# VH-VL binders against q9umr5: the designs that were tried, part 225

Target 1, 268 residues: q9umr5
Amino acid sequence: SYKPVIVVHGLFDSSYSFRHLLEYINETHPGTVVTVLDLFDGRESLRPLWEQVQGFREAVVPIMAKAPQGVHLICYSQGGLVCRALLSVMDDHNVDSFISLSSPQMGQYGDTDYLKWLFPTSMRSNLYRICYSPWGQEFSICNYWHDPHHDDLYLNASSFLALINGERDHPNATVWRKNFLRVGHLVLIGGPDDGVITPWQSSFFGFYDANETVLEMEEQLVYLRDSFGLKTLLARGAIVRCPMAGISHTAWHSNRTLYETCIEPWLS

## First folded at step 8 (VH-VL)

Design pg52 (framework fv_nofazinlimab)
Fold by ESMFold2-Fast, scan of step 8:
Structure pg52 (fold): chain C 268 residues (1-268), chain A 122 residues (1-122), chain B 112 residues (1-112)
Amino acid sequence: as target 1 above (268 residues)
Amino acid sequence: QVQLVQSGAEVKKPGSSVKVSCKASGGTFSSYAISWVRQAPGQGLEYLGYIIPIFGTANYNEKFKGRVTITADKSTSTAYMELSSLRSEDTAVYYCARGGYDSYGYEPFDYWGQGTMVTVSS
Amino acid sequence: DVVMTQSPLSLPVTLGQPASISCRSSQSLVYSDGNTYLYWFQQRPGQSPRRLIYKVSNRDSGVPDRFSGSGSGTDFTLKISRVEAEDVGVYYCMQGTEWPFTFGQGTKLEIK
């Protein structure tokens, strides 16, 4: 039998977005128990990420407890950051495959289609002013806003991403690293035509330097210092990279070819 | 240069709801936090919540969560605070206040509305 | 929640004399960015509050230099070097370091 699958949605999203993903899983792995977590939907997805982590943790604990053979996580967009934190704060998680579906793992720096939909005026160059304050850090978007021109403010003010990436010290960092390293496989999915995640290489732990030149994962200090275990995971063969062109941000969970290529092989 | 103008006084019965408006003129509306603070007669200040209009949602003090709703309309540069299930203890002057940016970053409460007296009586 | 405690609650002062108001927080107000989000407000009778001081010691534009803020960590002071008649009102400290943001109970400055 197949391990249960837990799905965590993204920004301005809900469980409804995954109906095609569930059809694909049912077709290729019949009998799989799939739970799409129906928490922090729509505008509630703007709640601080640590609050979301706590809520999703409470939902995930009983599912993991009933599956001693392990579970898989499929975490979309912002949900990938929630899952990063879950894997770090849970001493006893039994996650085999963590499938990160176009998630800004090193942060976001660019106008998003979601932000443009709500507010057509570009906020890219000015968002650091509010985001790197206690007021801004009570919104999920600001928790992973990573302005490469104000990296010192990001490092010091980010209450979430800088901490889970080990970019700033935290008393729990050693325990978080140990817990994260319990994961069987880290499957990273993303692509150049996403149109929302900026830079798209953030889904693969790449990010802008101060000149907005993208440096890939192996050039990042978090990788080189092995701050939360990326170098260790790569060395043991546990990181899978699955880039795909031609897929827009809202299509990652509803593209059959993407599913068959990048997701299906990891749902044992 | 920035002014915040609030709607007029209201008298409400227990169990009803009230919606207070705060119209901003001058300066930028979207990227600043707009806070709501109340003051019961002869008492101190209490923070209800705030909205950053660009995000389209608000943060609420847990004490008022489930009863307070803060919204913003960018097209009219107006923020709203709605408080439901009113009790006599909700009798207070309700203020909106807006932050600003200076050389040190974001600072709250640069500008305040004139206040709106909400009286809850049976 | 962070508790903000002011003392004294009532401060009678003679015109031209100095006045000092203390504000103590239940935990450090230093944010991870190194800034201290401590604010002082003045509320004159029948008026909206007015911000006097931001981030411990920075005076707002138009605030007379007789007002000064100082302190660190959990202990903060607002000082008026020479009290004027227009200074009558209630003074509040506020912390913006940790949500929910909280105010002190207020200090009523009175002319004796």
Scores: ipSAE 0.669, ipTM 0.851, lowest interface PAE 1.6, mean pLDDT 90

Design pg53 (framework fv_nofazinlimab)
Fold by ESMFold2-Fast, scan of step 8:
Structure pg53 (fold): chain C 268 residues (1-268), chain A 122 residues (1-122), chain B 112 residues (1-112)
Amino acid sequence: as target 1 above (268 residues)
Amino acid sequence: QVQLVQSGAEVKKPGSSVKVSCKASGGTFSSYAISWVRQAPGQGLEYLGYIIPIFGTANYNEKFKGRVTITADKSTSTAYMELSSLRSEDTAVYYCARGGYDSYGYEPFDYWGQGTMVTVSS
Amino acid sequence: DVVMTQSPLSLPVTLGQPASISCRSSQSLVYSDGNTYLYWFQQRPGQSPRRLIYKVSNRDSGVPDRFSGSGSGTDFTLKISRVEAEDVGVYYCMQGTSWPFTFGQGTKLEIK
């Protein structure tokens, strides 16, 4: 039988947005038990990511315990970062496929539709001032805000992303790496027409340098140092990259062609 | 430059709710944290929570979570603090305060409102 | 929660003499960025609090240079080199390193 699937939503989202994804899974893998986690919905998605990781952890433990053959994770947008941390902090996870749907894995440096109206010409260049403070770090957006012009502030002040990426030292780094490496497949999905995730290559562990030139995963210090296992996973053949053009941020979980090409093959 | 003006004093009965406003003038409202702090008569300062209006949500001290709600209206540059299920122990002056930016980044409490006295009588 | 403890709670001082207020935290206030988020506030009778010092030792604009902050880790001090009549009030330290952010209990400075 098919392994259970656990779905984690994104920023300003809820479980209700995944109706089409559930229909696709039911059509191609009938009998699959799909649990869409209804935690940290809407504005609650702005709570600190470590708080969200704790809540989602409590929800996934019993599901994983009842599935000795393993489970699959489908994690959308900000939810992909929650799942990154879950895989690192859980000593006994049995995740086969971790499917990351357009998640800012190296961080975000750009306008979201929610914030664009307020600061249409300067929001991204000034957000570092509040985000890289204890006040800002109590909000999820600031936990993965990665200003390439203030990389030193990001590295020192980020309470979440810099730590799970191994960009700043942490006492638990060795254990987090060992736990993350237990994953069967890391399936990365994203594309140039997303319109929210900036740069879109962040979904594939690429990111801006100080001149806003995108450097791909293999050029990142995180990869080169193998800080949490990306180089090891790639060498193992466990990283799948599935870019697709023509898909906007809110359509990744509701596009049939995307599902058939990038998600369906990994739901054994 | 920046001024914070709070709503007037309130006298409330136990079990009721109170909503205090804090209107900002001068400077940018949305990109700064607006904090709410209270002080019971003759006592010290206690942090209730804060909002960063651009994010649209607040962070609350667990002691008050479930009773306090902090909101902001960007169109009127006004922050609000609502406290429900009032008890006599909630009698205090409630302050709003705003942070600013220095060469080192964000610094809290560089501007304070005048305070709003909330009296809960039983 | 981080507990902030001030001493003394009452500080009678003769005009023109120095005053010193201690603030101790239950854990280190050094944030991951290397900064120490320790603040000092003054509240004059009948007035809102006013920030005097941010990040241990930085004076706010308009704060007289007779006020100075110092310290590291868990031990901090606010000093007034020569107390003036206008300095009467309650002084509070605050930590902004770990949520929930917490204040000391306050030190009442009085002229004797």
Scores: ipSAE 0.756, ipTM 0.886, lowest interface PAE 1.1, mean pLDDT 90

Design pg54 (framework fv_nofazinlimab)
Fold by ESMFold2-Fast, scan of step 8:
Structure pg54 (fold): chain C 268 residues (1-268), chain A 122 residues (1-122), chain B 112 residues (1-112)
Amino acid sequence: as target 1 above (268 residues)
Amino acid sequence: QVQLVQSGAEVKKPGSSVKVSCKASGGTFSSYAISWVRQAPGQGLEYLGYIIPIFGTANYNEKFKGRVTITADKSTSTAYMELSSLRSEDTAVYYCARGGYDSYGYEPFDYWGQGTMVTVSS
Amino acid sequence: DVVMTQSPLSLPVTLGQPASISCRSSQSLVYSDGNTYLYWFQQRPGQSPRRLIYKVSNRDSGVPDRFSGSGSGTDFTLKISRVEAEDVGVYYCMQGTLWPFTFGQGTKLEIK
């Protein structure tokens, strides 16, 4: 018997996007109960991430309660940030593998052809103006917008990412860290040909400095300070890094080789 | 420089819906928040919701969720507020307003529409 | 929701005299960025509201210097140093720190 799998989708996404992933899981782990959470679909994925966390929390509680041996999370794109917060706010989660599928864990700084109707090419340098305000912070995209040229505004105005990453203090930080550290495995997946997540190393907790030079996870203050437990997890052997070239953003959940290499081994 | 022009007054029956427009001229339409606020006769101001057109979706005050829809058409620089299942309590002047940017960052409500009177009566 | 309470609700003032309006919030309006998103609006009879003050104390372009805003945390004040006939109307405070954004009840300023 395999542990149940809970899938959390990304921006402008729905359960239909995961039809191939479900087929792969059924083939390799027959009998697995897979629940793709059909909340905050389409344009509702633009709702504030804390609102999404509350909704997804209510949906996962009964699933986790029915699985005393634990569950696995597969969280795609923006959904990976929802899952980061779920693992921090839930005192009683029983997640074994948290599989983060091309998620901007250190934030996003870039517009692409994929998101062109949201982000005209000129918006990258100007999005900080609206995002780092109470008005902007009521939209999910602004919750993880991380402009490296205005890092002071990001640190002070981000109502979500800066808090869950421990980049700004929060009264619940100690409890959030304790809860997050209960995860069995943190499986990070991403790659240079994603084309949406910018920089792609954000999926591995790397990010731009002020000169747009990427610094990897081990050079980040959040890692060095162990703000939410990354250094502890790495020392425990609980972080898995699975980069793969040649995969575009919309293909992570429908590539068989990616599934077999990066996801399948972690679905006990 | 910036002007917000709203559609004309409406008289509606209970149970119907109303759609008010707000056309912006001058300045950049897409990157500002456009807010909708209402005022019942002799009463105070109440915030319904707002849209940032580049994101293509809006935030609604919980009190109106399920009845209010705010949309924007970037090609015509026009925002819309639609309120359904109208009740006599919805009789009010409906205002659109937008923000701008200054040396302190984003500031809302620096430009207001003229208001649209919506009367709900049988 | 953040409750915004104004006092007085009715303010009769003699021309040329000062006027003061209080606005109190049920919780702190200081945002994480250190800014306080408190606004003051004026609505003259039959007109749209007009923003007078943004972020507690900053006057909008075209607003006479007889208008001033002050305060911090939960307690805010709008002052008119010398009331003119054109100042008749209703004054509203508003908070933009926490969603949903909320207005005070309004203070009606009248000339005696």
Scores: ipSAE 0.721, ipTM 0.872, lowest interface PAE 1.3, mean pLDDT 90

Design pg55 (framework fv_nofazinlimab)
Fold by ESMFold2-Fast, scan of step 8:
Structure pg55 (fold): chain C 268 residues (1-268), chain A 122 residues (1-122), chain B 112 residues (1-112)
Amino acid sequence: as target 1 above (268 residues)
Amino acid sequence: QVQLVQSGAEVKKPGSSVKVSCKASGGTFSSYAISWVRQAPGQGLEYLGYIIPIFGTANYNEKFKGRVTITADKSTSTAYMELSSLRSEDTAVYYCARGGYDSYGYEPFDYWGQGTMVTVSS
Amino acid sequence: DVVMTQSPLSLPVTLGQPASISCRSSQSLVYSDGNTYLYWFQQRPGQSPRRLIYKVSNRDSGVPDRFSGSGSGTDFTLKISRVEAEDVGVYYCMQGTQFPFTFGQGTKLEIK
């Protein structure tokens, strides 16, 4: 039989968004137990990411315990960062495929049409002022706000992303790396027409330099230093990259071609 | 020249709720934290929570979670604090306060409202 | 929660003499960015609190240079070099390093 699948939603989202994904899984892998976690829905998705990690951890422990053969994670948008941290803090997770569905793995820096009602025009250049403070770090979006023009502030003040990426030291870094490396496959999905994740290459561990030129994963210091295991996973053949054009941010979980190409092969 | 103006004093019965407003004039409204702090008669200051209006949601001191709701209306530059299931121990002056920016970043509590006395009695 | 403890709680002072208030935190107030989010507030009778000092030692505009803040880690001090009549009120320290943000219990400064 198929391993259970756990789905973690994104910013301002809920379990309802995954109805098409569940249909696809049922068609191709009938009998799969799919659990879409409905924690931190809607505005609660703005809670600090470490709080979300704790809540999702409590929800996934019994699911993993009942599936000794392993589980798969499908983690959408901001949810991909929650899953990154889950894999690091759990000493005994049994995750086979971690499918990261258009998640800002190196952070977010950009004003988007889809989130313009949240951020006023030109907010991207000024958001660092509140985000990189104890007040801002109590909101999820500030936990992965990565202003390439203020890298020093990001590195020093980020309470979440800089730590899980190993960009700043943490007492648990060695254990977090060991735990993350237990994952069977890291499946990275994203594309240029997403319209929300900025730069879109953040979904593949690429990111802006100080001139807003995108440097890909292999040029990143976190990869070169193997801070949390990316270089080791790539050498092991465990990283899958699946870019696809023509897909907007809210369509990653409802596009059949995307599912068949990038997700379906990893749900054994 | 930022000013925070709060709504007037209120007397409430136990079990009811109260909603205090804090209107900002001058400066910007949306890009800083607006905090709520209370002070019972003759007592010290106690932090309730805060909102950053651009994010549209608030963070609460666990002690008040479930009873306090902080909201903001960007169109009127007004923040609100609603406290439900009132008890006599909630009798206090409630203050709103907001921060500002220096050259290096955000600093809290730069400006304070005048305070709103909420009395809970039978 | 980080506990903030002030001493003394009552501080009678003769006009023109110096005054000193201590504030101790149960945990280090150094944030990951290297800054210490320790603040001092003054509350005059019948008035809202007013921020005097931010980040340990930085004096707000309009605050007389008689006021100074110092300290590091868990031990902090507010000093008034020469107490004047308008300094009567309650002084509070506050930490902004770890949510929930917490205040000391307050020190009441009175003229003898």
Scores: ipSAE 0.677, ipTM 0.849, lowest interface PAE 1.4, mean pLDDT 90

Design pg56 (framework fv_nofazinlimab)
Fold by ESMFold2-Fast, scan of step 8:
Structure pg56 (fold): chain C 268 residues (1-268), chain A 122 residues (1-122), chain B 112 residues (1-112)
Amino acid sequence: as target 1 above (268 residues)
Amino acid sequence: QVQLVQSGAEVKKPGSSVKVSCKASGGTFSSYAISWVRQAPGQGLEYLGYIIPIFGTANYNEKFKGRVTITADKSTSTAYMELSSLRSEDTAVYYCARGGYDSYGYEPFDYWGQGTMVTVSS
Amino acid sequence: DVVMTQSPLSLPVTLGQPASISCRSSQSLVYSDGNTYLYWFQQRPGQSPRRLIYKVSNRDSGVPDRFSGSGSGTDFTLKISRVEAEDVGVYYCMQGTQLPFTFGQGTKLEIK
C-alpha cells in the first residue's frame, strides 16, 4: 500500500548506515518495501558521479517499473547529488518524494573536522588546482567542489554539478529540466550542526558568494533563471524545507525526531 | 629536491603477482597524484593508473582493470602498484611518476622514479 | 581512447642544427576550461623519462631555452633550436585531456 522507498548512501558510506532509518519506516509505515542500494560502497563512493549515476540508474529502473503508483527516494549526503542527476537523466521516472538528506546541492567548500582525514589543513585553498582538471574530475568529491574564490574555474571545469545545476550550458539541459520537474515533492533537510557540509545551507540550495557570505536559494542565479526547475517547483508548492539544529552529519539517518518531523510525512 | 625511489628488480613466474613500491621524499605527499607507467623492452610508454593519496582511491586504465591495484600509505609517503595474473608480455620497466602543482597549475608526471624491472619467465 | 601519432619516428640530426617533432591527436585536446593538456617528455638511453613541456608550450624548470613547444587543437610541435649531444634519446608526446593518459609512439633523435 505504501510506495516503495529507495535509499542512496553518501561518501565513504554503505547500506549498513541506514539500519535505524529502516526501523523507523517499519514502525510508522509497516509493509513498506525499502531497498537500500549496495553500489559504490566505501571508497568506491569516490568514483566519478556520472559513473555512479549510471550504476544507480540500472538498479532503480526495475524497482520503478514494478511500482506504477510511484516510489520515494531518500538520498543522503553525496547521494543527494546522484539522485539529482537520476531525476534529470531518466525521462520515465515515477518519483513522488525526493528526500535530500543533508546533501551539498550547490556544492562543497570546506575542510571540516569530519573530513580532515581527507583534507589536510592547507588543502581547502589548493583543492581547486587538482579538482578543476580533467583527471581531478575523475573523483566524486571534485565533481561538486565549488570554490567561491575561483567560480570561473568551477563553471568551466566541473563535469557534473555545474551541468546539472544549469550553471553551464549542456545540450540535454531542456530535457533534464523537463524530467526533473516530474518529481512530486523535493524535501530538503539539513542543519547548522552538520559539521561536514560547508556551507550547511548548500543542502537548501544556498551558497557562498565571493566574500563567503551565504546567499539563499531565492538569490541564486540558478533559481532566478529557473535553470532546472527550482522556481517552478517552489511556485507549485512542491519544495519542502526542513532545517534542524543539533544533528551531526552521521546522525541524519538515525535521529527519530528528525525522521518524524522531516521524513515520515512524505512517505505516502 | 623531489625524489621518488622504487623497489628493486623482480623475477616472477607466470600467474603470480608483483608489488612495486615508490617512496616519495620532498614536497607534500598527500597533495600530489602518483601515476604508474610501464615500458616493455624497446617499446613505448603505457599508462596503468594513478592515485591521489588524500582521496585513497585509484583510477585505472580500463585495459588493466581487475589486474592492477594501486594503493598509498601516507604515513610512509609510499605508493604501491600490484599487478596480478602475470604473463610474459608484462615483462617491462615499471615507473612511478608524480603530478604536482605550482603557480602554473596542477600538472602530471613532473618527477619520475628510477624504474623497476619486472621479468616474467618460467 | 585518444590516439597520439608522432612523426618522424626516427630523426637523425647534425649537431648544432634545429630539430622538429610533430604530434597529432585523434581528437581536440582542448578541455572545457579552455586549456590544452598536451605534454612532451625526453628519455635518454637507460634513464627515466623527464618532462620538458606541460600544457603545449610551458617549459619545466631547468629545461634549456632551446626546447620549445607549440600547437593547438590536434596538431603540436616540439622544437630544439640547436641540438646538443646530450639530446640523444626518445621523445614522447602525451595527452591528459581525456583519461586514460595516452602517449605517442616516440621519436628517436640520433646524432649524424
Scores: ipSAE 0.601, ipTM 0.800, lowest interface PAE 2.0, mean pLDDT 89

Design pg57 (framework fv_nofazinlimab)
Fold by ESMFold2-Fast, scan of step 8:
Structure pg57 (fold): chain C 268 residues (1-268), chain A 122 residues (1-122), chain B 112 residues (1-112)
Amino acid sequence: as target 1 above (268 residues)
Amino acid sequence: QVQLVQSGAEVKKPGSSVKVSCKASGGTFSSYAISWVRQAPGQGLEYLGYIIPIFGTANYNEKFKGRVTITADKSTSTAYMELSSLRSEDTAVYYCARGGYDSYGYEPFDYWGQGTMVTVSS
Amino acid sequence: DVVMTQSPLSLPVTLGQPASISCRSSQSLVYSDGNTYLYWFQQRPGQSPRRLIYKVSNRDSGVPDRFSGSGSGTDFTLKISRVEAEDVGVYYCMQGTQYPWTFGQGTKLEIK
């Protein structure tokens, strides 16, 4: 029998979006118990990420308790950040594969199709003013907004991503690192044609420097300092990188080739 | 200079709802937090919630969650506060207020509306 | 929720004399960015509140220099160096460090 799978959706999304993913899992791993968490749907996805982490934590505890052999997480877009925090705050999680579908692991900064839709006046350069305040930090988008031209403000004001990435110190950092390191596999998925996650390499822990030149994971201080265990996981052979071109942001959970190549091998 | 103009006074029955408007002129409407604060006669200020219009959703004081709804219409530069299941203790002047930016960042409550008196009586 | 406590609640003062209003928070108002999100407002009779001070000690444009804010952590003071007749009203402190934002009870300043 296969380990249960827990699915966490993204921004302005709901459990309904994963119909094709469930179909694929049922075809390749029949009998798998898949739970798509129906929390923080639609506009509720704008709630602060720490509030979402608490709610999702309450939902996953009984699922994990019923599966002593372990579970897998599939976390899409913003949901990947929720899952990052879940793995850090849970002292007793039994997650084998954490599969991150195009999640902005180092943050979001970009004038993309999604930001044009959400912010029609190309406001990316000005969002730092409201996001890096207590007012902005009560919205999930601002929790992972990472303006490379105001990195000092991001580091000091981010109430979520800077802390979970170990970019700013936190009293719980040592425990969070220990907990995160219990994960069996960290499967990172993303690609250049996503059109929403900017830079797309954020899904692989790469990000812009002050000149908007992308530096990959191994060049990031968070990796070099091993702040939450990326260097340790990579040395252990536990990080899987699965980039794929030709996939738009809303298609990661509904593309069969992507599923077969990047997801299916990590469901046991 | 930013001006916030609120709708006129209302008299409502217990159990009904009220919707107060706050129209902004001058400055950028969508990139500031617009807050709602109330003041019962002779009493202090009480925070209800706020909206950042560009995000399209609001954050509420838990005390009023389930009864208060804050919305914004960017096309008319107008914010709204609707309070349902009205009780006599909801009798108050309701203010909208908007933040601004200084050289150090965002600062709330920079500009205030004139207030809207809502009276709840049978 | 962060509780904001003001003292005194009633403050009768003689014209030209100094006045001080205390504001205490139930927990530190220092945000992770090193800023303290404490604000002072004035409400004259029959008028909307007006912000006087932002982030503890920064005076808003148009606010007379006789008004000053000070403090750190959990203890804050608004001082009027020489009270004028137009200063009559209720003064409120507010914290914006931890949601929900909360106000003090207000201090009513009256001329003797």
Scores: ipSAE 0.738, ipTM 0.884, lowest interface PAE 1.3, mean pLDDT 90

Design pg58 (framework fv_nofazinlimab)
Fold by ESMFold2-Fast, scan of step 8:
Parts: C-alpha cells; structure tokens; sequence
Structure pg58 (fold): chain C 268 residues (1-268), chain A 122 residues (1-122), chain B 112 residues (1-112)
C-alpha cells in the first residue's frame, strides 16, 4: 500500500486549503492515509517557527511510528521551513519524499500581499529594523526575513533560518545535517508567477546577492560548504526541481497539472 | 522628534478591566515594537508584553498571558494595553516604550511615554 | 528568564562625590556578534525611565559624560564621576538579549 502523507500548511492558512490536493491523491493513490495537520492555523501561523516545529513534531511522531515503511511530507509555503527543521531535529524520522510547495527556503525579501494590504508603501527596505530584534524573532515571518542589504544582521539575529541553513554555527549542526540527510527525496516546487515568494527562486535555494541579482543554489555558500547536505543530496540524485510557470501562490495545492507533474510521481 | 503620549489616570474597581492608550507621533509607528512596562508604587519595572503594529498581533510575558491584551491602530498610530480581572496588586504606573533598529543599531526602549497611573480600589 | 541583580539597592551620596552601581546577570549577555546586550536606565522622581547607556558602555545622545558604563559577561558597573542634584532617582540595568527582557531591582540614588 501507499505510504501515509502528512501535510503542513503555510502563513495565515489552514487544512481547508488542501481539499483539492486530497482529491487528487485519492484519485491517483486510492487508500493513501492523508493527515493535514490543524495546528498553528490562521493568526497562530505567526508564532515563532521553533514553537511551531515543536508542536508539529509532537503531532507527526505517532503518525511516523505507525508507518514503519515510511511517510511523505507535503509542506506548503512557510510550512516548508517547518518541515526543513522537523527533518533536522528528529533523530528517527522516516520521511521518504519531502515535497516543498513554493517555500522560501533561502528566505523572503519582498512585500507580501499581507504587507501591501496593511502598508501600501513598500516595507521591504525597513522590515529589518524590527525583524532582526528579539521582539521580531518572536514572529514566524521575521524568522525567515532575509534582507540582502543587511546580511550581517540576518546572520547574527535570525534565530531560525540562518541556523537551519547552516549560515551561522550551531552546536547541533552536525546532528541536524545527519538527520536531514536521511530524507529519500527533496522535491522542490515553485515558479515565476507565484507573486508572493520573493525571489521565487528562494523555493529552489536561490537568493539575492547585495545587488538583488539572483544567485542559484549551486552558487550559494550553503550549497558549496554542504552546510546541511544539499550538495550531498544532489550528488545522490535525491533533489528534484520542478519549476512551473503560470501558478499563483494560492494555487500550488489546487492545480491538477502541477500535481500530476511534480507531486504524484513522488507518492509511493 | 519621536513622542509617545499616553491616556490619563484611571481608578478602577476589583474585577473590572482598564484600557490604556499610547499615541506615537514623529517617525515610523508600524515597524517598531511598542512595549508595555509597569511599575507598582515603590517597586521596580515589570515587562508585560509588546506589539509590532505591522504584524497586527502581540506577544506577552507568560506572567500576564490570559489577562493582558495589546492591540494597535495603525491609522491613528496608537497602541493599547487592556488588563482584565483587575486586582489591588495591579495598581501601578503603566508605561509604553518603543524599540527597534535605528542609525546606531538595535537599541531597545529609546523613547518612553509619560506613564498612566492605574489605581485599583474598592 | 534571565535574572538581573543590582547592588546596592540604596545609595546615599554626597554632592560632587563619585557613585558606583553594580549589576550582575544570571547568564552571559554576550551575543554571537560580539556585542553585550546590557543597558542602563535612569528614572528621576515622577518621571518616565530614560535610557542612559546602551551595549554596556555607550552613552545615549544628551547623556552627560560624567556617566560611564563598564563590564563584561555577567558583571557590569555604572559610574557617575561627580554626582549632581539632578542625578537623584532610581537606576535600572536591563538585559536585552533574551525575551522576555528583564530589569534589575533598581538602585535608589539619594543626596546625603
């Protein structure tokens, strides 16, 4: 039978967003047990990412324990960062496919629809002022805010992303790397028409340099130093890149063609 | 020039609630943390919580979680602190204070409001 | 929570004489960036607190040079070289490294 699937939602989101994804999985892999985790829904998605990792960890342990053959993770947007940390902190995870749906794996530097709604003038150049403070680091969005013009502040103050990416040293880095490398497949999905994830190449571990020129994964120090295992995974043939144009941020979990092309092949 | 101006003194009965305002003028309101700190008569400073207006949500010191609510209205550059189920021990001066990065780096509590005396008496 | 401990809690001083206040933290306040997140505040009678010193030893704008901060790790000192009448008030140290931020108990400086 098919391995169970665990779904982790994104910022200001809930399990309801995945009803189409569940329909697609049921059609192509009937009998698959799919659990969409109803934790940190809506405004609670702003809680610090390490707090969310702890909560999601408690929820996934019994699911993984019941599935000795392994499980798959489908993690959307901010949820992809939660799943990155889960795979690093869990010494005993049995994840086969980690499917990252348009997640800002190298961080975010751009006005989201939420920020544009609340503050019509661009805030991206000023958000570093609060995000890289102890106050700001108690909010999930600041945990992965990556201002390329204040990279020194990001490296020193990020309590989450800089640590899980190995961009700043941590006592647990070696164990986190070993744990993450247990994953069978890292499936990266994203595209230029997303409209929220900025730069969109962050979903593929690309990111801005100080001139806002995008450098792809293979040019990142994180990759070159193999800080948490990207270079090792790529050498193993375990990284799958599935970019698709024409898909907006809220449509990754409800587009049939995307599902058939990028997700379905990895749900054994 | 940044200024934080708070609402006037309040006298409340035990079991009621109080809502104190803090209006910011000069500078950028939305991208700074607005903190609330209280001081009981003759006692030291105690941190209640803070809000970052652009995110629209607050974080609280666990000691007050469940009784304190901090909100912000970006259109009026005003932060609010509401404390419920008042006890005589809540009698204190309540201060708002700003914090964030400035030209000198990360520096907390660069500007304070004048304080609001809240007296809880039967 | 990080515990901040001040000594003395009461400090009577003669005008023109030096004054010294000690502050100890239960944990190191040194961050990975090499900075130490220790702050000093002054509260004059009937007024709001005012920040005097940031990151151990840096004076805020408008703070007289008779005020100086020093220390490292967990032990810190605020010194006033020559106490003036306007210096009467309560002085607080604060750690700004760990949430929630925590203050010392306060040191009341009074003129003898």
Amino acid sequence: as target 1 above (268 residues)
Amino acid sequence: QVQLVQSGAEVKKPGSSVKVSCKASGGTFSSYAISWVRQAPGQGLEYLGYIIPIFGTANYNEKFKGRVTITADKSTSTAYMELSSLRSEDTAVYYCARGGYDSYGYEPFDYWGQGTMVTVSS
Amino acid sequence: DVVMTQSPLSLPVTLGQPASISCRSSQSLVYSDGNTYLYWFQQRPGQSPRRLIYKVSNRDSGVPDRFSGSGSGTDFTLKISRVEAEDVGVYYCMQGLQWPFTFGQGTKLEIK
Scores: ipSAE 0.432, ipTM 0.731, lowest interface PAE 2.5, mean pLDDT 89

